# Designs tried in a protein design chat: VHH binders against Phosphoribosylformylglycinamidine synthase subunit PurQ (purQ). Part 28

Target 1, 271 residues: Phosphoribosylformylglycinamidine synthase subunit PurQ (purQ), of Archaeoglobus fulgidus (o29008)
Amino acid sequence: MDREEIKVAVLRMEGTNCEDETVKAFRSLGVEAEAVHIKQFYSDMIRFEEQRSVFDYQCLVFPGGFSAGDYIRAGAIFSARVKSVLRKDIEEFIKMGYPILGICNGFQVLVELGALPGFDEDKPLAEKPEMALAMNDSSRFECRPTLLKKESEKCIFVKNLKKDVVMFPVAHAEGKVVFPSGKEDEYLERLTSNDQIVFRYVDEKGDYAGYPWNPNGSFYNIAGICNATHTVFGLMPHPERAFFGYQVGRREGYGDGYCIFRSVVDYLEKL
Short names: E, the ipSAE of ESMFold2; O, the ipSAE of OpenDDE; V2, 0.75 times the mean of E and O plus 0.25 times the DockQ between their complexes.

## First folded at step 17 (VHH; framework vhh_3k1k_2)

Design w3 (from m4 with T28K K98A; at its last look DockQ between E and O 0.01; V2 from the best seeds 0.00; counts 0 for: pae E 21.2 > 2, placed apart)
Fold by OpenDDE, look of step 17:
Structure w3 (fold): chain B 271 residues (1-271), chain A 121 residues (1-121)
Amino acid sequence: as target 1 above (271 residues)
Amino acid sequence: QVQLVESGGALVQPGGSLRLSCAASGFKFSRYAMRWYRQAPGKEREWVAGISGYGGRTYYEDSVKGRFTISRDDARNTVYLQMNSLKPEDTAVYYCAASRTYGSWTSFDYWGQGTQVTVSS
């Protein structure tokens, strides 16, 4: 489709206020984007001009910054509300091949929705969460730049990312990727075999390292994964805060986050 | 070439029923929200009903709630308006519209030519 026809919804609920950077990122690419309150998708008590449908859009974003503490509880609450009113629509949305991005808290939401790791292409949302984002090993809120190695060649969000290592900032207390006890090897095999690991934390040499390069202690240094169809992507670092050059100390141009959003637009133009 | 063609307009008695159809061509129909508008003589065009892409959600103006039903058949690229319990006040030219935009119910990409509905005893 034409770029001007592309519509992006950045989902929000009560207490969320960090969606502006994501909206700005997409708008800068020449596509329409807006922050949409979840109530707009189901409430009949609002003006009809404010009512929305998931199918009015070609991309959904669950942004970061749901709470001051970036707790999994916020993700859980948001997920529960989304499940109650939008589960079927989101499933269909995924089946249609439309991209969904989850950033930080948004990643948590996608996990709680059962969208990630999303091994089953025919059932985009699992009945129950199949992984978790747990408290950081440091038991602290981690706020720092991170270096991420691109791992996936199939994820649509990194299709035009040419750099092997990118810099995205993290800001979270619960970003540790954990899999069900005793199933770590199984999950790793599944993710690897289907190229669903998108980013892994690395040090300045590009090597896999522990804390502080892995700020949360994630299993296998995983920073982001996508579902089996590679159209749903969740990551703990914030690409939207590394979109413009000025956000990363550059005078001109774009940061490493640019490629994430541009990849979405490019994908949709070809869809 | 994009085209919307309304049909089904007729003269009916009060309390009667009518089903309007709008056949679409030239664009990916299922991706578009479809809406019905009507314009009575001497009045401004007003929104009547809407249905989101892929038939996910329906919308109605208050005056037609419970009487009118909007639906779509994506396989046939057609949107329908079932009008029951028709009133003289429903007399108007009915227009079909397609939109890929959001945030406004008055902004549409494509319009049909309209079909005349007359409710009279």
Scores: ipSAE 0.041, ipTM 0.515, lowest interface PAE 3.3, mean pLDDT 90
Fold by ESMFold2, look of step 17:
Structure w3 (fold): chain B 271 residues (1-271), chain A 121 residues (1-121)
Amino acid sequence: as target 1 above (271 residues)
Amino acid sequence: QVQLVESGGALVQPGGSLRLSCAASGFKFSRYAMRWYRQAPGKEREWVAGISGYGGRTYYEDSVKGRFTISRDDARNTVYLQMNSLKPEDTAVYYCAASRTYGSWTSFDYWGQGTQVTVSS
């Protein structure tokens, strides 16, 4: 499809705070993008001009950014709202082959919805969660740069990534990837066999390492995964905070996060 | 060695109140989500309530929402379930569980032995 026809919805509600970076990233690539309050998809109390359909868009982003302050409960409310009012629309959206990106809290939303690990392309939303994002091993909010090794060739979100190791910052208290006890090896084999592990935390030499390089203690150093069709991607680090060079200490140009967003646009142009 | 020990189960009249406690030892309690489950005779164990280790966020099954309150005291390594407006359908063995997950689904790690709550039919 033509780039001018591509529209991206970055979901928001009270307490989200990273939607502006994500909207700006897509807009800088020549794609229409807007922050859309989730009520605009279903509430009859929204003015007609503000009403939206999920199907007006070709990409959905669940942003991160819930603060522990006045919005401690906001992430749980966001997840519950998405599940209760958007589940059917999201299922159809995935079946249409349209990309969904979940960043930090957004990864948590995709897990709760059953969209990730997303083993079954015919039933893209599992009836109950098949993984969790648990409390960091440190029991602390971790706010730091992380180094991530690209592990997937099929994930549409990394097709244009030219480097093997990238840097995205993290900012979370519950980012530890876990699988059901006793099924870790089974799930790892399924994910690896279908190229669904997208990023793993590494140290400065590219070696898998523990804290602080794996900031939350995630199983297998997993930082991000995609579903069976490689079109639904969730990660704990924030590529939108590493899109422009100035966000990562460069005077001009782009950071490593640029290629994540570029890859989405390129995928949609070929769709 | 990990231990979870529930207490406070009793026989109570309908409409009454009861507070369950679960004392934990052998792990860094503040790092774990704590959950209550219950199992009535002849039924599968079901999730009742949960509380995260960070920020103390709480979650409840629909049938107990507004009647039960989960809380935790990290200094005493104890999680509580305050049960108000008890109904005969709340009769069950109540189990405490600890896991490294946030949310309402089944714990990955440790279980207690349970405490009996009986609400008169």
Scores: ipSAE 0.000, ipTM 0.109, lowest interface PAE 21.2, mean pLDDT 83
ESMFold2 (binder alone), look of step 17: mean pLDDT 83; pTM 0.849

Design w4 (from m4 with T28K S99D S104Y; at its last look DockQ between E and O 0.01; V2 from the best seeds 0.00; counts 0 for: pae E 18.0 > 2, grease 26 > 24.2, placed apart)
Fold by OpenDDE, look of step 17:
Structure w4 (fold): chain B 271 residues (1-271), chain A 121 residues (1-121)
Amino acid sequence: as target 1 above (271 residues)
Amino acid sequence: QVQLVESGGALVQPGGSLRLSCAASGFKFSRYAMRWYRQAPGKEREWVAGISGYGGRTYYEDSVKGRFTISRDDARNTVYLQMNSLKPEDTAVYYCAKDRTYGYWTSFDYWGQGTQVTVSS
C-alpha cells in the first residue's frame, strides 16, 4: 500500500498522556496518525465525524504513560476496557497481519490482553494473561536511558534496525518480565525457538548484566517481545522518546527509535 | 484507477423507500471504508452514512438514523444505501465515496457522478 494511504491509531483513555510523541513520530514519516480515544470505537453518542473503527487503521499503538486507575496492576483497567469493546476486532486485526505496538504501559496492556507472548497464531488473544510485568526489583520507579541488544530477526518492528545495540529510555515502576512459576524454561525455549525475543537489556559493553543495566530485573534481561506472528510487539523502553536526534542529544537526524517506526511503515508499504 | 458508479436514484413519494447502489473498481474494495454523501440544491455536501472496511462498523448522521442503512458486498465490490421513510428533506444528489486512505476520517475522497433522489408528493 502507498504510504499516503496508511493510517495509524494511537489508542488512549482517561489518564493516558504519552500519545503525542508517537503520533508525531509516525506523521514525520509521511503517514497519517492520530490519537484515538477508546470511546470513539464504540460510542454512538459522539459526533459522526469522531466515530472510528479499528479497521480504519493499519497500525495500532498502545502508548506509554500512566493509565488512570491502574492501582492494582498496570494496564489492567485499560486492557479490560479494550477487551470489553474491541477484543474481536483486535483479534481480526492481528490475523490480518496488521502491526500492533505496545510501549511501556502499552506493553502492559498487551500482556493483560493476552496478546503477548502470543504463542498461538490462531488465537491472537489468550483467554487469560500468560505472563506479567511485575514491580521492578528495586521497588522504585525507574527512569533512565537503557541499552538494548537487538535479538530478533523476524520481528517486523526491527527489520530496519541495523545497530546491534540501541538506546531507549525507560520510565516505569512495573516493567519486570515474569513468566508463570515453573514455566520459565519452557517459555524461554518457545520464545527463542520462534525468535520472539526482540530486545534484551545490556551494559555499555553489550553484555547482559543486572541492575542497573537491567532496570527492572526482567527475566533473561528481556526488554521487549513479539507474538508468534512477529506483528505484535511490546517493550518497556520508549522508542518514541528516542525518535528524533534532538531527543537523544544529537543536533540533527534521528535517534535509535526511528528504526522502530520506519520498520512499521516499510512493512505496511509491502503488505 | 478508482471508479465509483452510483445507481438507484429515483422520484419517490414521502414515506417511500429506495435502495442506492455504488459499484466500485480500481482498488481493493474490502480494505476501504465507504461513505455516502448527499448534496441538496443550494446546500453543501454532507455525510450521510459510512461503513468501515471488512464489514465493520456503520455510521450515520443524526437525520437519517433509524431510516437509512448502509451495507456492503465485498464480493461484488458494491456498497448500498437502503433508504426508508423518505422525506422531502432527503431530496439530493447522492454520492458514493472512497476515502483516500483506508479509513473515512480524512477530508480527501473519491466519488462518482452521483444519483438523483427526489422525494415529492
Scores: ipSAE 0.283, ipTM 0.697, lowest interface PAE 2.3, mean pLDDT 91
Fold by ESMFold2, look of step 17:
Structure w4 (fold): chain B 271 residues (1-271), chain A 121 residues (1-121)
Amino acid sequence: as target 1 above (271 residues)
Amino acid sequence: QVQLVESGGALVQPGGSLRLSCAASGFKFSRYAMRWYRQAPGKEREWVAGISGYGGRTYYEDSVKGRFTISRDDARNTVYLQMNSLKPEDTAVYYCAKDRTYGYWTSFDYWGQGTQVTVSS
């Protein structure tokens, strides 16, 4: 489709605070993007001109970025509301082949919906969550830069990524990827066989390493995964905080997060 | 309707070889990972080998690595298991499997009828 036809919804509710950064990133690429309060999709208390359909958009973003003091509670409330009011719409949106991005708390939302790990393209939302994002091994809120190795060739969010290793910051207390006990090898095989592991934490040499390079203790150093159709992507690091060069200490230009957003636009232009 | 038909199971002596085949129909075969499982007498069904859709990356359980080779022919909708250096502990019914979702609550078990492999000592 033409770029002027592309519209991105960045979901907002009480406690989300990265929606402005995400909206700005997409707008700088020439795409219409807006922060949309979740009530605008379902509440009949919203004036007609403010009502929205999920299907007015070609990309959905579930942002994050709660304060450390409110992180756990606010994220749980956001996840519960998305599950209760948007589940069916999201299922259809995924089946239509449109991209969904979940950042930090948004990754948690996708897990809670059963959209990730997302093994079944015919049933994109599992009945119950098939993974979790657990408390960091450090038992601390981790706020630091991370280095991420690209592991997927098929994920639409990394198609234009030319670097092997990128830097995105993290800010979370519950970012540890875990799979059902005793099933870790089976899940790893399935994710790897369908190219669903997108980013893994690495050290400065590009080697898989433990804390602090793997800041939360995630299984297999997983920082982000996508679903079976490679169009639904969740990650704990914040690419929207590494989009512009000034966010990462540069005078001008872009940070490594640029390619994540550019890849979405390129995918939609071909769709 | 998904259909999986295994064949090639037989009685063999230790050190022998067999090639199992699984003919698949009723779905877009090249999109899906395919897996072999086996169930020995008195044991739970266990994963043996897997092969991804598109690109055909292969994975093996430790006890069969280097002895078994999984492969696929997307044009013929068929997955194979070449079994070499067979041991008595390989005796089992072998099942071809396709799944949409892996997990306790969301898996659909699309299994074939199975094919018996017996390695006599």
Scores: ipSAE 0.000, ipTM 0.159, lowest interface PAE 18.0, mean pLDDT 83
ESMFold2 (binder alone), look of step 17: mean pLDDT 83; pTM 0.846

Design w5 (from m4 with Y54F Y102H; at its last look DockQ between E and O 0.40; V2 from the best seeds 0.00; counts 0 for: pae E 9.8 > 2)
Fold by OpenDDE, look of step 17:
Structure w5 (fold): chain B 271 residues (1-271), chain A 121 residues (1-121)
Amino acid sequence: as target 1 above (271 residues)
Amino acid sequence: QVQLVESGGALVQPGGSLRLSCAASGFTFSRYAMRWYRQAPGKEREWVAGISGFGGRTYYEDSVKGRFTISRDDARNTVYLQMNSLKPEDTAVYYCAKSRTHGSWTSFDYWGQGTQVTVSS
């Protein structure tokens, strides 16, 4: 479809406050993007001009940032609300091949929704979460640049990424990728066989390393994964904070995050 | 090939009712939003009502709110426009349209031939 026809929704709820950078990133690429409150998808008490449908958009983003009420578990409250009102729509959205991006808290939401690791193409959302993003091994809020090695060749979000290693900042307390106890090897095999591991934490040499290069202690240094159809992508680091050159200390051009968003737009233009 | 065929247009008196139908084929009907448009003589085509795919959320132009109802029967691949309390200003050719991207607020890529609605005493 034409770039001018592409619309992106950055989903928000009460307490969400990091959607602006993502919106700006997409708009800079020449596509329409807006922050959309989840209430706009189901409430009849709002003006019709403010009402939205998931299918009004060709890409959904669950943004990073702190959402109020995540005192129980990161992403749990947002996920619960989304499940209650948008589960069917999101499932169909995924089946249609439209991309969904989850950043940091958004990754947590996608996990809680059952969208990731998303092994079943016919059931985009599992009934229950099949993985978790647990508290960092450091038991601290980690806020730092990270180096990520591109692992996937099939994920649509990294199709235009030419660099092997990129730099995205992290900002989270619960970013540790963990799989069900006793199923770590099984999950790893499934993810690897279907090319669903998208990013892994590495050191300055490009080697897989522990803390602090792996800031959260994620299994197998996983920083981001996609579902089986490679159209749903979650990562803990923030590509939207590394989109413009000025965000990463460059005078001109774009940061490494640019390729994530451009890949989405290119994918949709060909869809 | 996508096809849309409108029907139900007629001459009615002010205050009367009319139900328009649009039979769709050539695509997975239930997934796409549908919209009714109308064009009066000498005026530009304007949207009247829309209904989303799947969830069936409805949207109306202000001038027809409370009088017109858009609905769909996915089993029959048909979208309807129930028009009540018709006014002379509702006189127009009515068109149904298929959404390009399954959403009600996206572009529409296919149109029917239209059906004439005339409201006159």
Scores: ipSAE 0.022, ipTM 0.467, lowest interface PAE 4.7, mean pLDDT 91
Fold by ESMFold2, look of step 17:
Structure w5 (fold): chain B 271 residues (1-271), chain A 121 residues (1-121)
Amino acid sequence: as target 1 above (271 residues)
Amino acid sequence: QVQLVESGGALVQPGGSLRLSCAASGFTFSRYAMRWYRQAPGKEREWVAGISGFGGRTYYEDSVKGRFTISRDDARNTVYLQMNSLKPEDTAVYYCAKSRTHGSWTSFDYWGQGTQVTVSS
């Protein structure tokens, strides 16, 4: 499809705050992008010109933006709203091959929706969550840079990533990836056999290490995963906060997050 | 070459019904949103109803809500407007439009010749 035909929805609800960075990132790549309040997709009380369909877009982003102290309940409300009013639309969106990105709280939304780990291509939304993002092992809000090793070749969001290890910041209190008790090895095998582990936390030597390099204690150092079709991607670090060089202490150019967003645009241009 | 051909317009009495059709070609029809517009003599075109390219969600202008129904047949590349309880105010040339991008509700183009609907006693 032509780049000028691509439109990205960055979803918002009261209390989200990272949508502008994501909108700016996509717009700088020459695609249409806008923040869309979730009510614009389902409420008849919204004026016609402000009403939206999920299918107005070719990419959906669930942004981060809830502080743990202020918005834990708001994140749960956001997830419940998505599940109650958009579930069918999101299933069809995934089946059409369109990408979905969940960042930080957005990853939590995708987990709650049953979209991740997303093992079944034919039923892309599980009936019940198959994993969780739990309280950090430190019991602290972790706000720090993280180093992430790329683990997937098939995930469409990393196709343009030229480095093995990238740096994205984290800012969360609940980021610990956990799988059902007693099924951890099974889930690892399913994820690795289908190339669904996208990023893992590493230290400066590229070795898998504990705190503070794995800032939340995530199982297997998992920082981000994608679904079975490699088009739905969730991660705890914030690539939108590492897109422009100035966000990561560089005077010019781009940060490591650039290739995540560029990969989406390249993928959609080939559809 | 994108082509949209409207048909089904006729003279009808108040309270009557009509079904308009728009045959589309030159693009992957099922992936695009479609919209009906109308234009009364001496007035600007106004939107009437829309239908998404995915999932078939429909939208209506307030003045036609409950009276008009938009639908699509992706196998026949055709969008329809079922018009019930017609009023003299519905008299206009009716036009079909295709979204510029797959799912856009704000960017429409590719007009046909239109089809005349006249509601008179």
Scores: ipSAE 0.005, ipTM 0.373, lowest interface PAE 9.8, mean pLDDT 85
ESMFold2 (binder alone), look of step 17: mean pLDDT 83; pTM 0.847

Design w6 (from m4 with T106P; at its last look DockQ between E and O 0.65; V2 from the best seeds 0.00; counts 0 for: pae E 12.3 > 2)
Fold by ESMFold2, look of step 17:
Structure w6 (fold): chain B 271 residues (1-271), chain A 121 residues (1-121)
Amino acid sequence: as target 1 above (271 residues)
Amino acid sequence: QVQLVESGGALVQPGGSLRLSCAASGFTFSRYAMRWYRQAPGKEREWVAGISGYGGRTYYEDSVKGRFTISRDDARNTVYLQMNSLKPEDTAVYYCAKSRTYGSWPSFDYWGQGTQVTVSS
């Protein structure tokens, strides 16, 4: 499709705050992007010209941005609302091959919806969540740069990525990837065999390491995963906060997050 | 290039029903939102109903809500307006319109030639 025809919805409700960076990132690449309040998809009490359909867009983003104190309540409310009113639309959106990105709290939304780990191409939304993002092992809000090793070749979000290791910042209290007790090895094998592990936390030498390099204690150092079709991607670090060079202390140019958003645009142009 | 052809307008009695059709060509129909507008003699054109792309959400102006139903058949590239419980105030030329870009927003710039609906005894 032509770049001018691409529209990206960055979903929001009260408490989200990173939608502006995400909108700016996509707009700088020449695609239409807008923050869309979740009510715009279902409420008849909103003016007609502000009402939207999920199918008006070719990419959905679930942003982060809840405060540490409100994360559990606000994120759970957002997740429940998405599941309640958008589940069927999102299922069809995934089946149409359109990308979905979940950043930080947005990763939790995708987990709660059953979209990640997303093992079944034919049933992209599991009936119940199959993983969780738990309290950090440190019991602290972690706000720091992280180094991430690219682990996937098939994930559409990393096709434009030229570096093996990238830097994205984290800001969360609950980012620990956990899988069902007793099924960890099974899930790891399934994720690895279908190229669904996208990023893993590493140290400055590129080696898998514990705290503080793995800031939350995630199983297998997993920072981000994609679903079986490689089109639904969730990660705890914030690529939207590493898109422009000035966000990462550079005078000009781009940060490592640029390639994530560029990869989406490239994918859609070929779709 | 883009063509929209309305049909189905007729003279009907108050309380009657009509189904309008709009045949579309020259674009990928399923991607685009469609709307019905109407214009009575001496009045400005007004929005009546809309439907988003991909068999999506429907929208209605307050005075027709509950009486009119918009629908689409993407296999036949056709949008419909089922009009029930017609009133003399519904007398107008009805126009089909296509959105300028994908989706239901922001604007509608392509129009058909219209079909006349007259409600009188």
Scores: ipSAE 0.000, ipTM 0.334, lowest interface PAE 12.3, mean pLDDT 85
Fold by OpenDDE, look of step 17:
Structure w6 (fold): chain B 271 residues (1-271), chain A 121 residues (1-121)
Amino acid sequence: as target 1 above (271 residues)
Amino acid sequence: QVQLVESGGALVQPGGSLRLSCAASGFTFSRYAMRWYRQAPGKEREWVAGISGYGGRTYYEDSVKGRFTISRDDARNTVYLQMNSLKPEDTAVYYCAKSRTYGSWPSFDYWGQGTQVTVSS
């Protein structure tokens, strides 16, 4: 695909407010990107020019930020709405090999959709969630820079990432990766065997450590995972807030988040 | 090179039906959204109907809803416009357009030469 032909949708609903940075990141790479409200995908009561299809895009992003109404669990309301109107399209989208990125709340949404851990290649969305992002062990909203060790060689989102350890900020209350009780070892084995663990929290030495380096208490220090096809990726830290150099205290250039988005574009150009 | 060739335009009576075809070449047809436009004499070109890549969604102008149907055959690289219950107001040159991106938005970058549709008693 030509870069100019590529279009990215950053999905939003009521209460979502972190789509702009993601849009800007993609646009800076020379691809089209826009924030798209979920209603634009199904409503016929809106202007034609505002109507959208999942297949208008080659990448979907579930952004970070707070979505209104997630009183029960983070991402649940957004997921339910998406599932009700876009489940089939998203499944097909994944089957087509198009990438989906979930950041923070977006990771939560992908989990609730059954897209992650996504062990079944033939069924991109599980009928029910197979993992959870639970309340942080600290029972507090964690907002801080984190260090992440790259773990996956197959995930398309990190193909251009050369650094072993990157810095992405976190901002969340429910970011603890939790697997079904009694299935932790099984899930870990499956994720590891298929190279689906993408990022793990580490300390300044690059070692796996607990709080505060693991800000949420995630199992096995997992910060992000991808599905079995390595085209759906969810992470709790915010690469879009570490995309430009100025976001991370650099005068020029790019932050560590740059490689996540560039990897997507490069993947699509070859697709 | 991208090519779009419209066909099927004709003179028909009010209430009649017509099916337009647009044969596409020079690009991966199935990936791109396609749209029909029309331009009447002295009027601006207006969109009539659209269909997303892979046939994911169809779109219609209000004035043609219920009368016109857009469809595509990806195996034949062709998009169609079935026009039923035609009215004199439907008289125009009809154009097929290819989306710039794979989607139906925001713009279209290639157009055919058009085919004349005339509805008259």
Scores: ipSAE 0.213, ipTM 0.652, lowest interface PAE 2.4, mean pLDDT 91
ESMFold2 (binder alone), look of step 17: mean pLDDT 83; pTM 0.858

